# Designs tried in a protein design chat: VHH binders against Methionine aminopeptidase (map). Part 5

Target 1, 301 residues: Methionine aminopeptidase (map), of Saccharolobus solfataricus (p95963)
Amino acid sequence: MTEDELNKLLLAGKIAAKARDEVSLDVKASAKVLDICEEVESIIIENKAFPSFPCNISINSEAAHYSPTINDEKRIPEGAVVKLDLGAHIDGFISDTAITISLDSRYQRLLDASKTALEAAITNFKAGLSIGEIGRVIEKVIRAQGYKPIRNLGGHLIRRYELHAGVFIPNVYERGLGVIQSDSVYAIEPFATDGGGEVVEGKSITIYSLKNPNIKGLSSRENELIDFIYTRFNYLPFSERWLKEFSTNVDELRNNIKNLVKKGALRGYPILIEIKKGVVSQFEHTVIVKGDSIIVSTKSL

## First folded at step 4 (VHH; framework vhh_7d4b_2)

Design x7M (from g01 with E103M)
Fold by ESMFold2-Fast, scan of step 4:
Structure x7M (fold): chain B 301 residues (1-301), chain A 121 residues (1-121)
Amino acid sequence: as target 1 above (301 residues)
Amino acid sequence: QVQLVESGGGVVQPGRSLRLSCAASGFTFSYYDMGWYRQAPGKQRELVASISSSGGSTNYADSVKGRFTISRDNSKNTMYLQMNSLKPEDTAVYYCAAGRYYMWGLSYDYWGQGTQVTVSS
């Protein structure tokens, strides 16, 4: 990686960490999820970056993939366990980070399980190590606390304008995943639960990305929307909230998105829910591997 | 060496049943979501049924719901598709797939070679 590329990765990490740490303090019972995520995204933009994906707020048994919708009225419940997952990019150089906030002291050990697993994974992270060994470390730490890791979620390789670049970092031991590469960027994201240890797709979809910009047979307006999406977001995930410059008609936007998903032009990301509806905790950092150096780009300042 | 090997296909009359099997080797089967896809000539590949890694959750395409049942035996590294009340429109090559969730999607990492199912009068 070049010095310029490394500097952009580090700055994107710093900005995401700032947004995460500042806005996590506003996660309280009765707070609107829309206000929280708009604050996250505002801090990122004010610091001259862009969100690498929409701010996710996942509550209790929701593990991932809920971002607030236009005029979303959802509020954080009393005693909630809240995952705040966010990221920034500068010219497609991506950071990705998450923190869990518990409003119920009974879940502190569940939070400690995934947090300590992340710390242990980072301590053991190095070029040439089998990726499955990171899963072994994560699993051991979480199970020692009396919880289950979520085995069908995990971290991922990150590339420029590619949030998920085809390499999986597991939360359990797994063979055949390859080795950690130098000059590479990874998200490491342990999930712990008091449930069954896997997620299933729910019915709600609030996050999308461009899948195929060259679908034939689209209307002129559908093609305009695809061009708008590609120009502003590339292949990165986006929210309907970010399409206000394209149209202020919410019904038009939602109908067009639904049709483009059906036609295969867009990908929708269903919310992910723990299979037994167990409570989920998550912590996440972006890690840059450069030679023998391991740099946590999203660490707190 | 990762392998998914389908068996149980064949030619049957409408209204009859077939049971497909998918034998997996070379990876930790119990960690993977499994699915059956099918592809008829001139059509895109479509998901028929899927089953979570534990077997605790199943999903079906509307076209097969109530007729097909997906199951798995993690102790034998095998997934099954019980196909009842077969119709001519079920004629296709059926593929076994193994995948898992990434944070931003489900990836089917491994695919079988496919097995032909033909439903003819």
Scores: ipSAE 0.385, ipTM 0.696, lowest interface PAE 2.6, mean pLDDT 92

Design x7N (from g01 with E103N)
Fold by ESMFold2-Fast, scan of step 4:
Structure x7N (fold): chain B 301 residues (1-301), chain A 121 residues (1-121)
Amino acid sequence: as target 1 above (301 residues)
Amino acid sequence: QVQLVESGGGVVQPGRSLRLSCAASGFTFSYYDMGWYRQAPGKQRELVASISSSGGSTNYADSVKGRFTISRDNSKNTMYLQMNSLKPEDTAVYYCAAGRYYNWGLSYDYWGQGTQVTVSS
């Protein structure tokens, strides 16, 4: 990792933390999910970065992968447990962070479970440690609070323009996952639930990424959309809201996206829902491993 | 060392049944979502069926719904695919896969070597 690369990672982390901390104050009953995420993304862009993925707002049993759509009217319910998940990048150097806000005091222990698990994971995070031992730490903390960790979700290695770079950081003890590497960037993201401890895919898809830009038989307009996506987002996840510059016709845009997913040019990411509809909490930081130093790039200022 | 080992493939006549097994070792099987993929000669690999880590949720390709059943036994580290009413178009190499959700979708981390299923008279 060069000093220039490290500086971009640190700046992306600071910008994401700023957006997270400022916008979390606007998470309240009746607030529009669209307004919250547009504010997050606006703060990132105003600070000369780009969102590394669309702002996610996941409510109650939703664990991940809801980003508001164009003209989305969805509002935060009374008593909601809300996961705000966002990130920034500078030239593909990525940050990724999440916080849970509860509008229902009965869920404070559930929030404390994933929050203290994240803190414990970071305290134990070091080059050369078995990745499975981080899962052990997270699992122990969450279970001690009387909740289940979500087993099939976890953190991940981050590389330039790769949000998920093929290494899994578990939320439960697991053997055979390798060791934490120096000169590497990881997202650590404990999920806790009062449900069954696993997620399943729902039917709603609001987030996409480029999968294969070389599909045959596409229309001229479909190829223009693929080129637009690649130049602006690379292979990073994107929202239909970010395609307004390509087309102001929402129906045309949605039909093109649907067809490109069907043809295998785009990947859609279904919403993830706790298997027993349990309430989910999540906290997440991006951690930079540099020799013996552990730097939390997304920590509050 | 991680291994997924498929068994139960073979040659059968149309309308008959086969049961495929996938034996897993070297990882905590009960923490992984599992799937069966297939690839016929000259065609793209396709997902046939998937099952959540607990076995509480299953998903099937439209072409096999009502004929195939996926199941798992976490105590034996084994996943199964019961294939009933087999058709010639089911002829393919069947692959066992183990995966998890990172932030952005199900990623299959481990793959078996495949087992051949041929449906012909």
Scores: ipSAE 0.379, ipTM 0.699, lowest interface PAE 3.4, mean pLDDT 92

Design x7R (from g01 with E103R)
Fold by ESMFold2-Fast, scan of step 4:
Structure x7R (fold): chain B 301 residues (1-301), chain A 121 residues (1-121)
Amino acid sequence: as target 1 above (301 residues)
Amino acid sequence: QVQLVESGGGVVQPGRSLRLSCAASGFTFSYYDMGWYRQAPGKQRELVASISSSGGSTNYADSVKGRFTISRDNSKNTMYLQMNSLKPEDTAVYYCAAGRYYRWGLSYDYWGQGTQVTVSS
């Protein structure tokens, strides 16, 4: 990793942490999810970075992949457990971070479970360690608190313009995942639940990414949209809210997106919901492994 | 290496039943969603049925609802498809698949070699 690359990773981490810490204070009953995520994304842009993916606000049994839509009217419910998940990038050098905010004190232990698991995982994170051993640490901490880790969600290797670069960091022990590499960037993201310990796909899709820009048989307008997406987002996830410059006609935009997903040009990310509708907590940091040093780029200042 | 081995296919008459099995090895079976896909000659591959990693959630194609039942036994690393009231249009090669969708990641798709099901008089 070059010093220029490291500096961009560190700055992206600081900007994401700033947006996370400031906007988390606005997560209250009756707040509009659209307002919360637009505030996150505006802080990132004002600090001369770009969102690495759309701000996610996942409530109660939703674990991941809900980002507000254009003119979204959804509000935070009374007593909600809210996962605020966001990231920034500078020239494709990515940060990814999440916290859980509970509006119901009865869930404090559930939050502590995933928070403490993240802290334990980072403490044990070292080049040359088996990746499955991080899963063992996370699982042990969460289960000791009386909760289940979510086994089919986890952290990931990050590369330039790649949120998931082919390596999975599990929340349970799993063999065969390789070893932690030096000069690498990882997201570590424990999920804990009072439910069954796995997620299933819901029907709602609000987040997309470019999958194949070279599909044959697209209309001129569809090809223009693909070019717009690649130019602005590369292969990173995006929201329909970020396509306003391309079209102000919401129905046209949504029809184009659905058709491009169907044709295999775009990937949709369905919302992920705990299988037994259990409440989910999550905490996440991005860590940089450089020689013997472990740097948490998304730590609060 | 990862292996998925299908068995239970064959030739049957319309209205009869078959039970397909998929034996998995080389990965932690209980962490993966499993599915049955089929492909008939000249047709695209289609998802027939899927089951979540715990077995707590199942999904079926409209063409097989009420006739087929998917199940799994995580202690034996096996998945099953009980196929009742078979029709000639169920004739296809049936593939066992293991998938894992995770946050921002691509699904890990492991596939078996396929087993032929022929429904004819």
Scores: ipSAE 0.343, ipTM 0.647, lowest interface PAE 2.4, mean pLDDT 92

Design x8M (from g01 with W104M)
Fold by ESMFold2-Fast, scan of step 4:
Formats: sequence, structure tokens, C-alpha cells
Structure x8M (fold): chain B 301 residues (1-301), chain A 121 residues (1-121)
Amino acid sequence: as target 1 above (301 residues)
Amino acid sequence: QVQLVESGGGVVQPGRSLRLSCAASGFTFSYYDMGWYRQAPGKQRELVASISSSGGSTNYADSVKGRFTISRDNSKNTMYLQMNSLKPEDTAVYYCAAGRYYEMGLSYDYWGQGTQVTVSS
């Protein structure tokens, strides 16, 4: 990793932490999810970065993959447990972070479970350690508090313009995942639940990414949209809300996106829901592994 | 050593059935979501069916809904694809995959070598 690359990773982390900490204060009953995520994304852009993926607001049993749509009317319910998940990038150097906000005091222990698991994972995170040991630490902390970790969700290796670069950081003990590498960037993201401990795909899709730009038989307009997406977002996830410069016609955008997903040019990310509809908590930081230490790039200032 | 080994492919006439199996070893099978992908010559690899780590949830491509059934047996570290009412357009190499959910979708970490399914008269 060069000094310039490290500086970009650190700045992306600082900007994401700023947006997270400021906007989390606006997560209240009846608040519009659209307003919350647009504020997150505006803070990131105002600070001369770009969102590395659309702001996610996942409520109660939703674990991940809800980003507000154009003119979204969804509001935070009374007593909600809300996961706010966001990230920034500078020239493809990515940060990724999340917190859970509970509007119901009954769930404070569930939040503490994933929060303290993240803290324990970070304390143990170092080059040369088996990745499965991080899963062991996370699982132990969450189960000690009477909850289940989510087994089929976890953290990930990050590379330039690659949010998920092919290495999984588990929330349970698992053999054969390799070792933590020096000079690498990881997201560590414990999920805890009072449910069954796994997620399944729901029906809603609000987040997309470019998958295969070489699909044959696309219309001129579809090819223009693919070019716009690649130019603005590369292969990073995006929201329909970010396509307003391409078209102000919402029906046209949605029809084009739907067709491009069907043709395999775009990937859609279905909402992830706890299998037994249990409430989910999540906390997440991005860590940079140096030879002798780690840096938590998304730590509060 | 991680291994995914497919079996059950072959040549069949339209309207017939095949059952594919994927035997897994070298990882904790019950922690992984599993899927079947296929790739026909000159086409991209596409997801055919997937099944959650517990087996409690399944997803199918629109082209195979009502004809194919995915299942798994965690005690045997094996996943299956029952393929009924086979059509010529189902002709492809079928790949077993094991994956997890990262924040943005399912990432498949392990892949089998593939098994050929040919539907022709």
C-alpha cells in the first residue's frame, strides 16, 4: 500500500464516520428514510468523497439491503431498531461502517451484543491470525449475551473499487478461511439477533451494481445507461436515486433497470431478512492491517 | 482442501428428468448458502437455484420455476437439483457453488468443476 493510498483510505474512513455520527442523531420515529439517507450521502459528497454504496436503512428483522427509492415515503416506525449502514470512497479507496440505533429500550442488550463483539474482534485483529478465530471471538461474545450471531452474513476484504474482494470474515467459528494479511483492508461486521441466526432474501430490491456490460442485444438507450453507470460508479453498488442526471422519468429508469437485471447486465441485491423475523443489530468498522498494527479508519473522531 | 464435486449430468430427451448432486468437503457445509449455476456455450454463467444454509429458503430463476427443485442434506454435506420437464434450452454445464452474504448480495467462495447436461433428441 502506498502512502497516497493509505491517506485516501484514512480520509474516506473519517468522512464516513462523520456522516454516520451526525446523521444517526436524526434517526427518530416518523422520520423519512429518504431524508436520512440523502443527508448521509450529501455529507459524504460535501466532503469531496463519493458514497461507496447507497446508504442502507434496515429496520427490525431487516438485516441489510434497503436503500430508499425515488420519492420513498417509508418512515421509521415507533420502537424501531434501525441499522444505518454507509460508506465513502476517494478514487475507489473504500470505507464501510454501520451502527444500530434502538428506539426501544428493551433491545439495548441486543445492540450491546454486536457492539461489544465488534470491539472484541478489533482487539484481536492482526496479520497472521486465522480468520476463523475472529469468528470465534464474535460468536463467543454474542452468545454470552443470550443472542445468536447471523451465520451467513459477515465482513469482507476490500480492494480499490471492490467492496467485496472475495475473503469472508465470519461471525461464527469456521475452519479453512485463511489468515489475515498485512497491507490489507477489511470490514468487520458482527450481526446479532433474537431470531434463528441466518438471513434469507426478501422481495424488495433497491440496490444494484454493474455485472456484465458486454451483454448482446441491448438497445441504444440501455447501452447509454450502462456507460453512465460505469463512468459514475464503476462496479460499486448504486441507487436509482443517483440516476437523475441520466433521466428524470422515474418509470423509464425503473423499466430500464428491470430489463438490464433480467438480461444479466446489472445485479440486483434483494433485501436480507432474518429467517424467523427476529430483530437484528449490527455494528461495523473498516480496519487497515499494517505489518505491526491495525488502523480503524471509521472510528469516531 | 475444499472440494465441491458434481454428479448426475448426462444426455436426455426433452421432457425427461435428471437429478444433480453436489458433494462438499473441507468446510463447514451447514454455514454456507448453496447454489446451482449453469453456463451454455457463448453465454454468461447464470444462477439457476439457491438454498439457504438451513434449507429453510429457496430461490429459482424464472426460467426453471415449477420444473426444478433444489434441496440439501446438511448431515451428508450434499446439495441436490431435481430437474423435471427438461427443455433444449436447459443444455449447459451446471456448477455447484457455496457462498455467503456480504452486505451487497451473495458471494460464492467455492465452485465445483461442473457437470454437462445435454437435452436433445
Scores: ipSAE 0.273, ipTM 0.634, lowest interface PAE 3.8, mean pLDDT 91

Design x8Y (from g01 with W104Y)
Fold by ESMFold2-Fast, scan of step 4:
Structure x8Y (fold): chain B 301 residues (1-301), chain A 121 residues (1-121)
Amino acid sequence: as target 1 above (301 residues)
Amino acid sequence: QVQLVESGGGVVQPGRSLRLSCAASGFTFSYYDMGWYRQAPGKQRELVASISSSGGSTNYADSVKGRFTISRDNSKNTMYLQMNSLKPEDTAVYYCAAGRYYEYGLSYDYWGQGTQVTVSS
C-alpha cells in the first residue's frame, strides 16, 4: 500500500463517518427513507468523494440491501430499529460503515450486542491471526448478551473498486478462511438478532452492479446504458436513482435494468430478511492493516 | 480440503424418479446455503433449487416446482434433491454448490464436479 493510497483510504473513511454520524440524527419516525439516503449521498459528494454503494436503510427484520427507489414514499415506522449502511470512495479506495439506531428502548441490548462485538473484533484484529478467530470473538460476545449472530452474513476484504474481494469475515467460528493479511483493508460487520440467526432473500431488488459488459445481442440503447454504468460506477453497486442523467423516463430505466439482469449483464441484489423475522442490529467499520498497525478508517472523530 | 461430491445420477425413463446426494467435507456445512444447478449442452447453467443453511427456507425454479424437493441433513453434511416425474427436458449435468452471504448477495464459494442425469426412453 503506498502513502497516497493510504491517504485516500483514510479520507474516504472520514467522509463516510461524517455522513453516518450527521445523518443518523435525522433517523426518526415518519422520516422518508429517500430523504435520509439522499442526504447521506449528498454529504459524500459535497466532500469530494463518491458513494461506494447506495445508502442502505434496513428496518426491523431487514438486514441489508434496501436502498430507496426513485420517488420512494417509504417512511420509518414508529419504534423501528434502523440499520444505516453507507460508504464512500476516492478513486476506488473504499470505506464501508454502518450503525443501528433504535426508536424503541426495548432493543438497546440487541444494539449493544453487535456494537460490543465489533469493538471486540477490532481489538483482536491483527495480521497473521486466523480469520475464524474473529468470528469466534464476535459469536461469543453476541451470544453472551442473549442474541444470535447472523451466521450467513459477514464482513469482507475490500480492494480498489472491489467492495467484496472474495475473503469472508465470519460472525461465527469457522475453519479454513485463511489469515488476516498485512497491507489489506477489511470491513468487519457483526449482525445480531433475536430471531433464528440466518438471512434469506426477499423479492425486492433495489441495488444492482455490472456483471458482464460484453453480452451479445443487446440493443444500442442497452449498450449505451452499460457504457454509462461502467464509466460512472465501474463494478461498484448502484441505484436506479443515480441513472437520471441517462434517462428521466422511470419506466424506460426500470425495463432496461430488468432486461439487463435477465440477460446476465447486471447483477441484482435482493433484500435480505431474517429467516424468523427477528429484529436485526448491525455495526460496521472499515479496518486498514498496515504492518503491525490497525487503523479504523471509519471511526468517529 | 474442501470437497462437494455429487451422486445418484444415471439414466432413467420419463415419469421415473432419481435422488441426488451432495456430500460435503472440509468446511462448516451448517453455515452455508446450498443449491443445485444444472447445465444441458449448449445452454447456460441454471439454478434448480436452493436451501438455506438451517433448512428453513427453500426456493425452486418454475420448471421443477412441485416435482423436485430439496432437503439437507446438517448432522451428515449432506444435501439431497428428490426428482420426481422426470421429463426429457430435465436431462443435464447437475452441480452441487455451497455459498454464503456477503453484503450484496449470495456467493457460491464451492462447486462439485457434477453428476449426469439422462431422461430417455
Scores: ipSAE 0.330, ipTM 0.667, lowest interface PAE 3.8, mean pLDDT 92

Design x9A (from g01 with G105A)
Fold by ESMFold2-Fast, scan of step 4:
Structure x9A (fold): chain B 301 residues (1-301), chain A 121 residues (1-121)
Amino acid sequence: as target 1 above (301 residues)
Amino acid sequence: QVQLVESGGGVVQPGRSLRLSCAASGFTFSYYDMGWYRQAPGKQRELVASISSSGGSTNYADSVKGRFTISRDNSKNTMYLQMNSLKPEDTAVYYCAAGRYYEWALSYDYWGQGTQVTVSS
């Protein structure tokens, strides 16, 4: 990794941490999810970065993959456990971070489980260590608190313009995942639940990414939308809210997105829900492995 | 070495039943979501049924809903597909697949060799 690349990763981390820490204070009963995520994304842009993916705001048994839609009217429920998951990039150099906010004091121990697991994972994170051993650490901490880790979710290797670069950081022990590499960037993201310890796909899709820009048989308008997406977002996840410069007709946008997913040009990311409808907590940091040291780019100031 | 081995395919008359099995080895089976895909000659591969890692959640393609039942036994590292009321359009090679969340989506990383199901009069 070059010094310029490292500086961009560090700055992206600081900007994401700032947005996370400031906006988490606004997560309250009756707050609009749209307002929360637009505030996150505006802070990132005002600091001369771009969101690396749409702000995710996941409530109670939702674990991941809800971002507000255009004119979304959804509000934070009373007593909600809210996962706020966000990231920034500078020229494709990515940060990814998450915090859980509980409006119900009964879930404080559940939050502590994933938070402490993240801290333990970071303490043990080093080049040359088997990736599965990080999963062992996370699992041990979460189970010791009386909860289950979510075993089919985990952290990931990050590369330039590639949020999930093909290496999985598990939340349970698993063999055969390789070793942590120096000069690499990882997201570490423990999930804890009082449910069954796995997620299933729900019906809602609010987040998309470019999958194949070269499929045949597309209309001129569909090709224009693909070009717009690639130019603005590359292969990073995006929200329909970010396509208003392409079209102000919401129904047209939604129909075009649906058709492009069906044709295989776009990937849709279904909302992920705990299998037994258990409450989910999550904490996440981006870690840069540089020689014999690690840097938590998304740590609070 | 990771392996998924399908069995139970064959030739049957319309309206009859078959039970497919998928035996898994070389990975922690209970951590993986499992699915059955099929591919008929000249057509794209399609998802037929899927089952969560614990077996607590199942999904079916509309074309097989009410006729096919997916199940798994984590103690035996095996997944099953019970296929009832078979139709000629169910004729295909059936593939066992194991996957997990990867690149922000469930991806099937491990695939079997396939087993032929032929429904003909």
Scores: ipSAE 0.069, ipTM 0.488, lowest interface PAE 5.5, mean pLDDT 91

Design x9D (from g01 with G105D)
Fold by ESMFold2-Fast, scan of step 4:
Structure x9D (fold): chain B 301 residues (1-301), chain A 121 residues (1-121)
Amino acid sequence: as target 1 above (301 residues)
Amino acid sequence: QVQLVESGGGVVQPGRSLRLSCAASGFTFSYYDMGWYRQAPGKQRELVASISSSGGSTNYADSVKGRFTISRDNSKNTMYLQMNSLKPEDTAVYYCAAGRYYEWDLSYDYWGQGTQVTVSS
């Protein structure tokens, strides 16, 4: 990792933390999810970065993968437990962070479970440590609070323009995952629940990424859309909301997206829902490992 | 060393049944979502069926729904595909896969070598 690369990672982390901390104060009953995520994304852009993925707002038993759609009318329910998950990048150097906000004081212990698990994981994070040991730490802390970790979700290795770069950081002990590497960037993201401790795919798909830009037999308009996506987002996840410069016809845009998913040019990401509809909490930081140094790029300042 | 080993393939006549097995070793099987994919000559690999790590959720391709049943036994580190009412169009190499939900993705981290299923005459 060069100093220029490290500086971009640190700045992306700082910008994401700023957006997270400022916008979390606007998470209230009746607030539009669209307004919240557009505010997150605008803060990131105003600070000369780009979102590394669409702002996610996941409510109650939703764990991940809901981003508001064009003209989305969804509002935060009374007493909701809300996961706000966002990230920034500068020239593909990525940050990824999340917090949970509870509008119901009865869930404070559930929030504390994943929050303290994240803190414990970071404290134990070092080059050469078995990745499975981080899962052991997370699991122990969450279970001690009386909750279950979500075992089929976890953190991940991050590389330039790769949000998920093929290494999984578990929320439970697991063998065979390798060791934490120096000169590497990881997201650590404990999920805790009062449900079954596993997610399943729901019906909604609101987040997409480029899968194969070289599909043949596409219309000229479909090829133009693929070029637009690649040029602006590369292989990073995107929202239909970010395609307004390409088309103002929402129905045409949505039909093109659906067709490109069916043809294998785009990937869609279904929302992830706790298997027993338990309430989910999540906290997440991006951690840079440089020699013996552990730097939390997304920490509050 | 991670291994997924398929068995149970073969040649059968239309309307008959086969049961495929996938034996897993070298990782914590009960923490992984599992799936069966197939690939016929000249076609892309496609998902046939998947099962969550606990076995509490299953998903099937439209072409096999009602005919195939996916199951798993976490105590034996084994996944199964019961294939009923087989059709010539089910002829393919069947692959066992193990994966998990990343924050952004359900991807399959481990793959077996495949087992041939032929449905003919």
Scores: ipSAE 0.290, ipTM 0.650, lowest interface PAE 4.1, mean pLDDT 91

Design x9E (from g01 with G105E)
Fold by ESMFold2-Fast, scan of step 4:
Structure x9E (fold): chain B 301 residues (1-301), chain A 121 residues (1-121)
Amino acid sequence: as target 1 above (301 residues)
Amino acid sequence: QVQLVESGGGVVQPGRSLRLSCAASGFTFSYYDMGWYRQAPGKQRELVASISSSGGSTNYADSVKGRFTISRDNSKNTMYLQMNSLKPEDTAVYYCAAGRYYEWELSYDYWGQGTQVTVSS
């Protein structure tokens, strides 16, 4: 990691934290999810970064992978527990962070469970430690508060233009995951629930990424869309909302996306829902490991 | 070392049954979602069936619904695919895979080497 690369990671973290902290204050009953995520994304762009993935806004039993669609009319329900998950990048140097906002005071302990687990995980995070031990810490904190960690979700190693770079940071104890490396960037993201502790894929898909740009037999228009996507987003996740400069015809755009997913050129990310429809809380920070130093790039302030 | 080893493939006539097994070692099997994929010559690899880490949720491709049943035994670190009423169109190499979510996707981290299923005379 060069000094220039480190500076880009730190700046991406600060910008994501700024967007997260400012926009979280606008999460209220009746607010449009579209307005919330467009505000997040606009703050990131105004600060000379790009979203590393579309703003996710997940409600109640939704754990991840809902980003608003074009002209989305969805509103925050009364008493909702809302996960706001966002990130920024500068030249592919990525930050990733999340908070949960509860509009129902009865869920404060559920929020405290994942928040305290994140704090404990960061406190114990160091080069050379078994990755599974971080999962042990997270699991113990969440279970001590009477909730379950979500076992099939977790954090991840981050590399340039790679949100998940092949290393999993679990929310439960697990052997054989390797050790935390120096000169590396990780997302740590505990999920807690009053449900079963497992997510399943729902039917809705609102987030996509480029999977294979070299598919044969595509139309000229499909190839133009692939080139547009690669040029602007690389292999990072994107929203249909970010394709308005390519086409203002929403039906054409959606049909092209659907066909490209079917042909294997694009990947779709189904919404993730708690298996028993339990309420989910999540907190997340990006952590840079540099020798003996642990730097939380997405911390407030 | 992490390994997934498929078995139970072979050559059968249309209408017959086969049961595939996938034996897992070197990781905590009960924490992983598992899936069966298949790939016919000249075709892309496709998901046939998947099962959640607990076994509480299953999903099937439309082409196999009602004919194939996926199951797992976490105490034996083994996943199964019961394949009934086999058709020539089911001819493919069948792969088992173990995966988990890395925030953005169900990523299949571990793959078997595949087992051939041929449905023909």
Scores: ipSAE 0.325, ipTM 0.671, lowest interface PAE 3.4, mean pLDDT 92

Design x9S (from g01 with G105S)
Fold by ESMFold2-Fast, scan of step 4:
Structure x9S (fold): chain B 301 residues (1-301), chain A 121 residues (1-121)
Amino acid sequence: as target 1 above (301 residues)
Amino acid sequence: QVQLVESGGGVVQPGRSLRLSCAASGFTFSYYDMGWYRQAPGKQRELVASISSSGGSTNYADSVKGRFTISRDNSKNTMYLQMNSLKPEDTAVYYCAAGRYYEWSLSYDYWGQGTQVTVSS
């Protein structure tokens, strides 16, 4: 990677960490999920970056993929275990980070399980190491605390304008995943649960991305929406909340999105829920591998 | 080396049944979500059915719901699609796929070569 590319990755990481650390203090019972995510996204934008994906707030057995909708009234419940997952990009150079906040002290050990697994994974992370060995480290730490890792979720290779670039970083040992490469950027994201250790898709979809901009037979308005999406978000995930400039008619937006998903132009991301409804914790950092060094771009200041 | 090998396709009359099998090798099968896709000539490839890595959750296209059943046997590294009450519109090449959740999607990383199903009178 060039020095300019590295500097953009570092700045994107710093901005995401700032938004995460500041807004996490507002995660309290009765807080509106919409207010929390709009504050995250506002901090990112005022620092001259863009969200790399919509702010996610996943509660209790939800592991991922809930972002608030237009006029969302959802509030943080009493005693909730809340995953706050966010990222920033500068010119497509991406950061991705998450923390869990528990409003119930009985879940502190569950939080410590994924947090210490992330720390152990980073400590062992180096070019030339088999990727499956990172999964072994994560699994060992989580199981030692009496919990299960979520085996069908994990980290990922990041490239410019590409949140996951075809390499999976597992939360359990797995053979055949290749080796960690130098001059590469990875998200490492352990998930721990008191449930079954697997997620399934729920019914709610609140996050989308462009899948195929060249579908034939679209209306003029559908093609205008695709062009709007590509221009502003590229292939990165987006929220309906970010389409208000295209249309102020919420029903029109939702109908167009639904039709474009059906036609294969857009991808929807269903919420991911622990299979036994177990509580889920998650911590995540973006790491840059540069020769013999690893740099945690999303570390707290 | 990762391989997915489909079998069980063929020619059947409307109203009859077929069972497709997908044999997996070269990866840890029990860690992967599995799916069946199909593609008819001149149409886009569509998801028919999917099954979670444990087998505890399944999803079906509206066109096949109530007629098709997806299952898996992790001890045998094999996935199945039981296809009942077959219709001419079920005629397609059927593909086995294996994938995992990345943070932002279930991506199907591995695909079989496909097996032809023809429903004709």
Scores: ipSAE 0.105, ipTM 0.537, lowest interface PAE 5.3, mean pLDDT 91

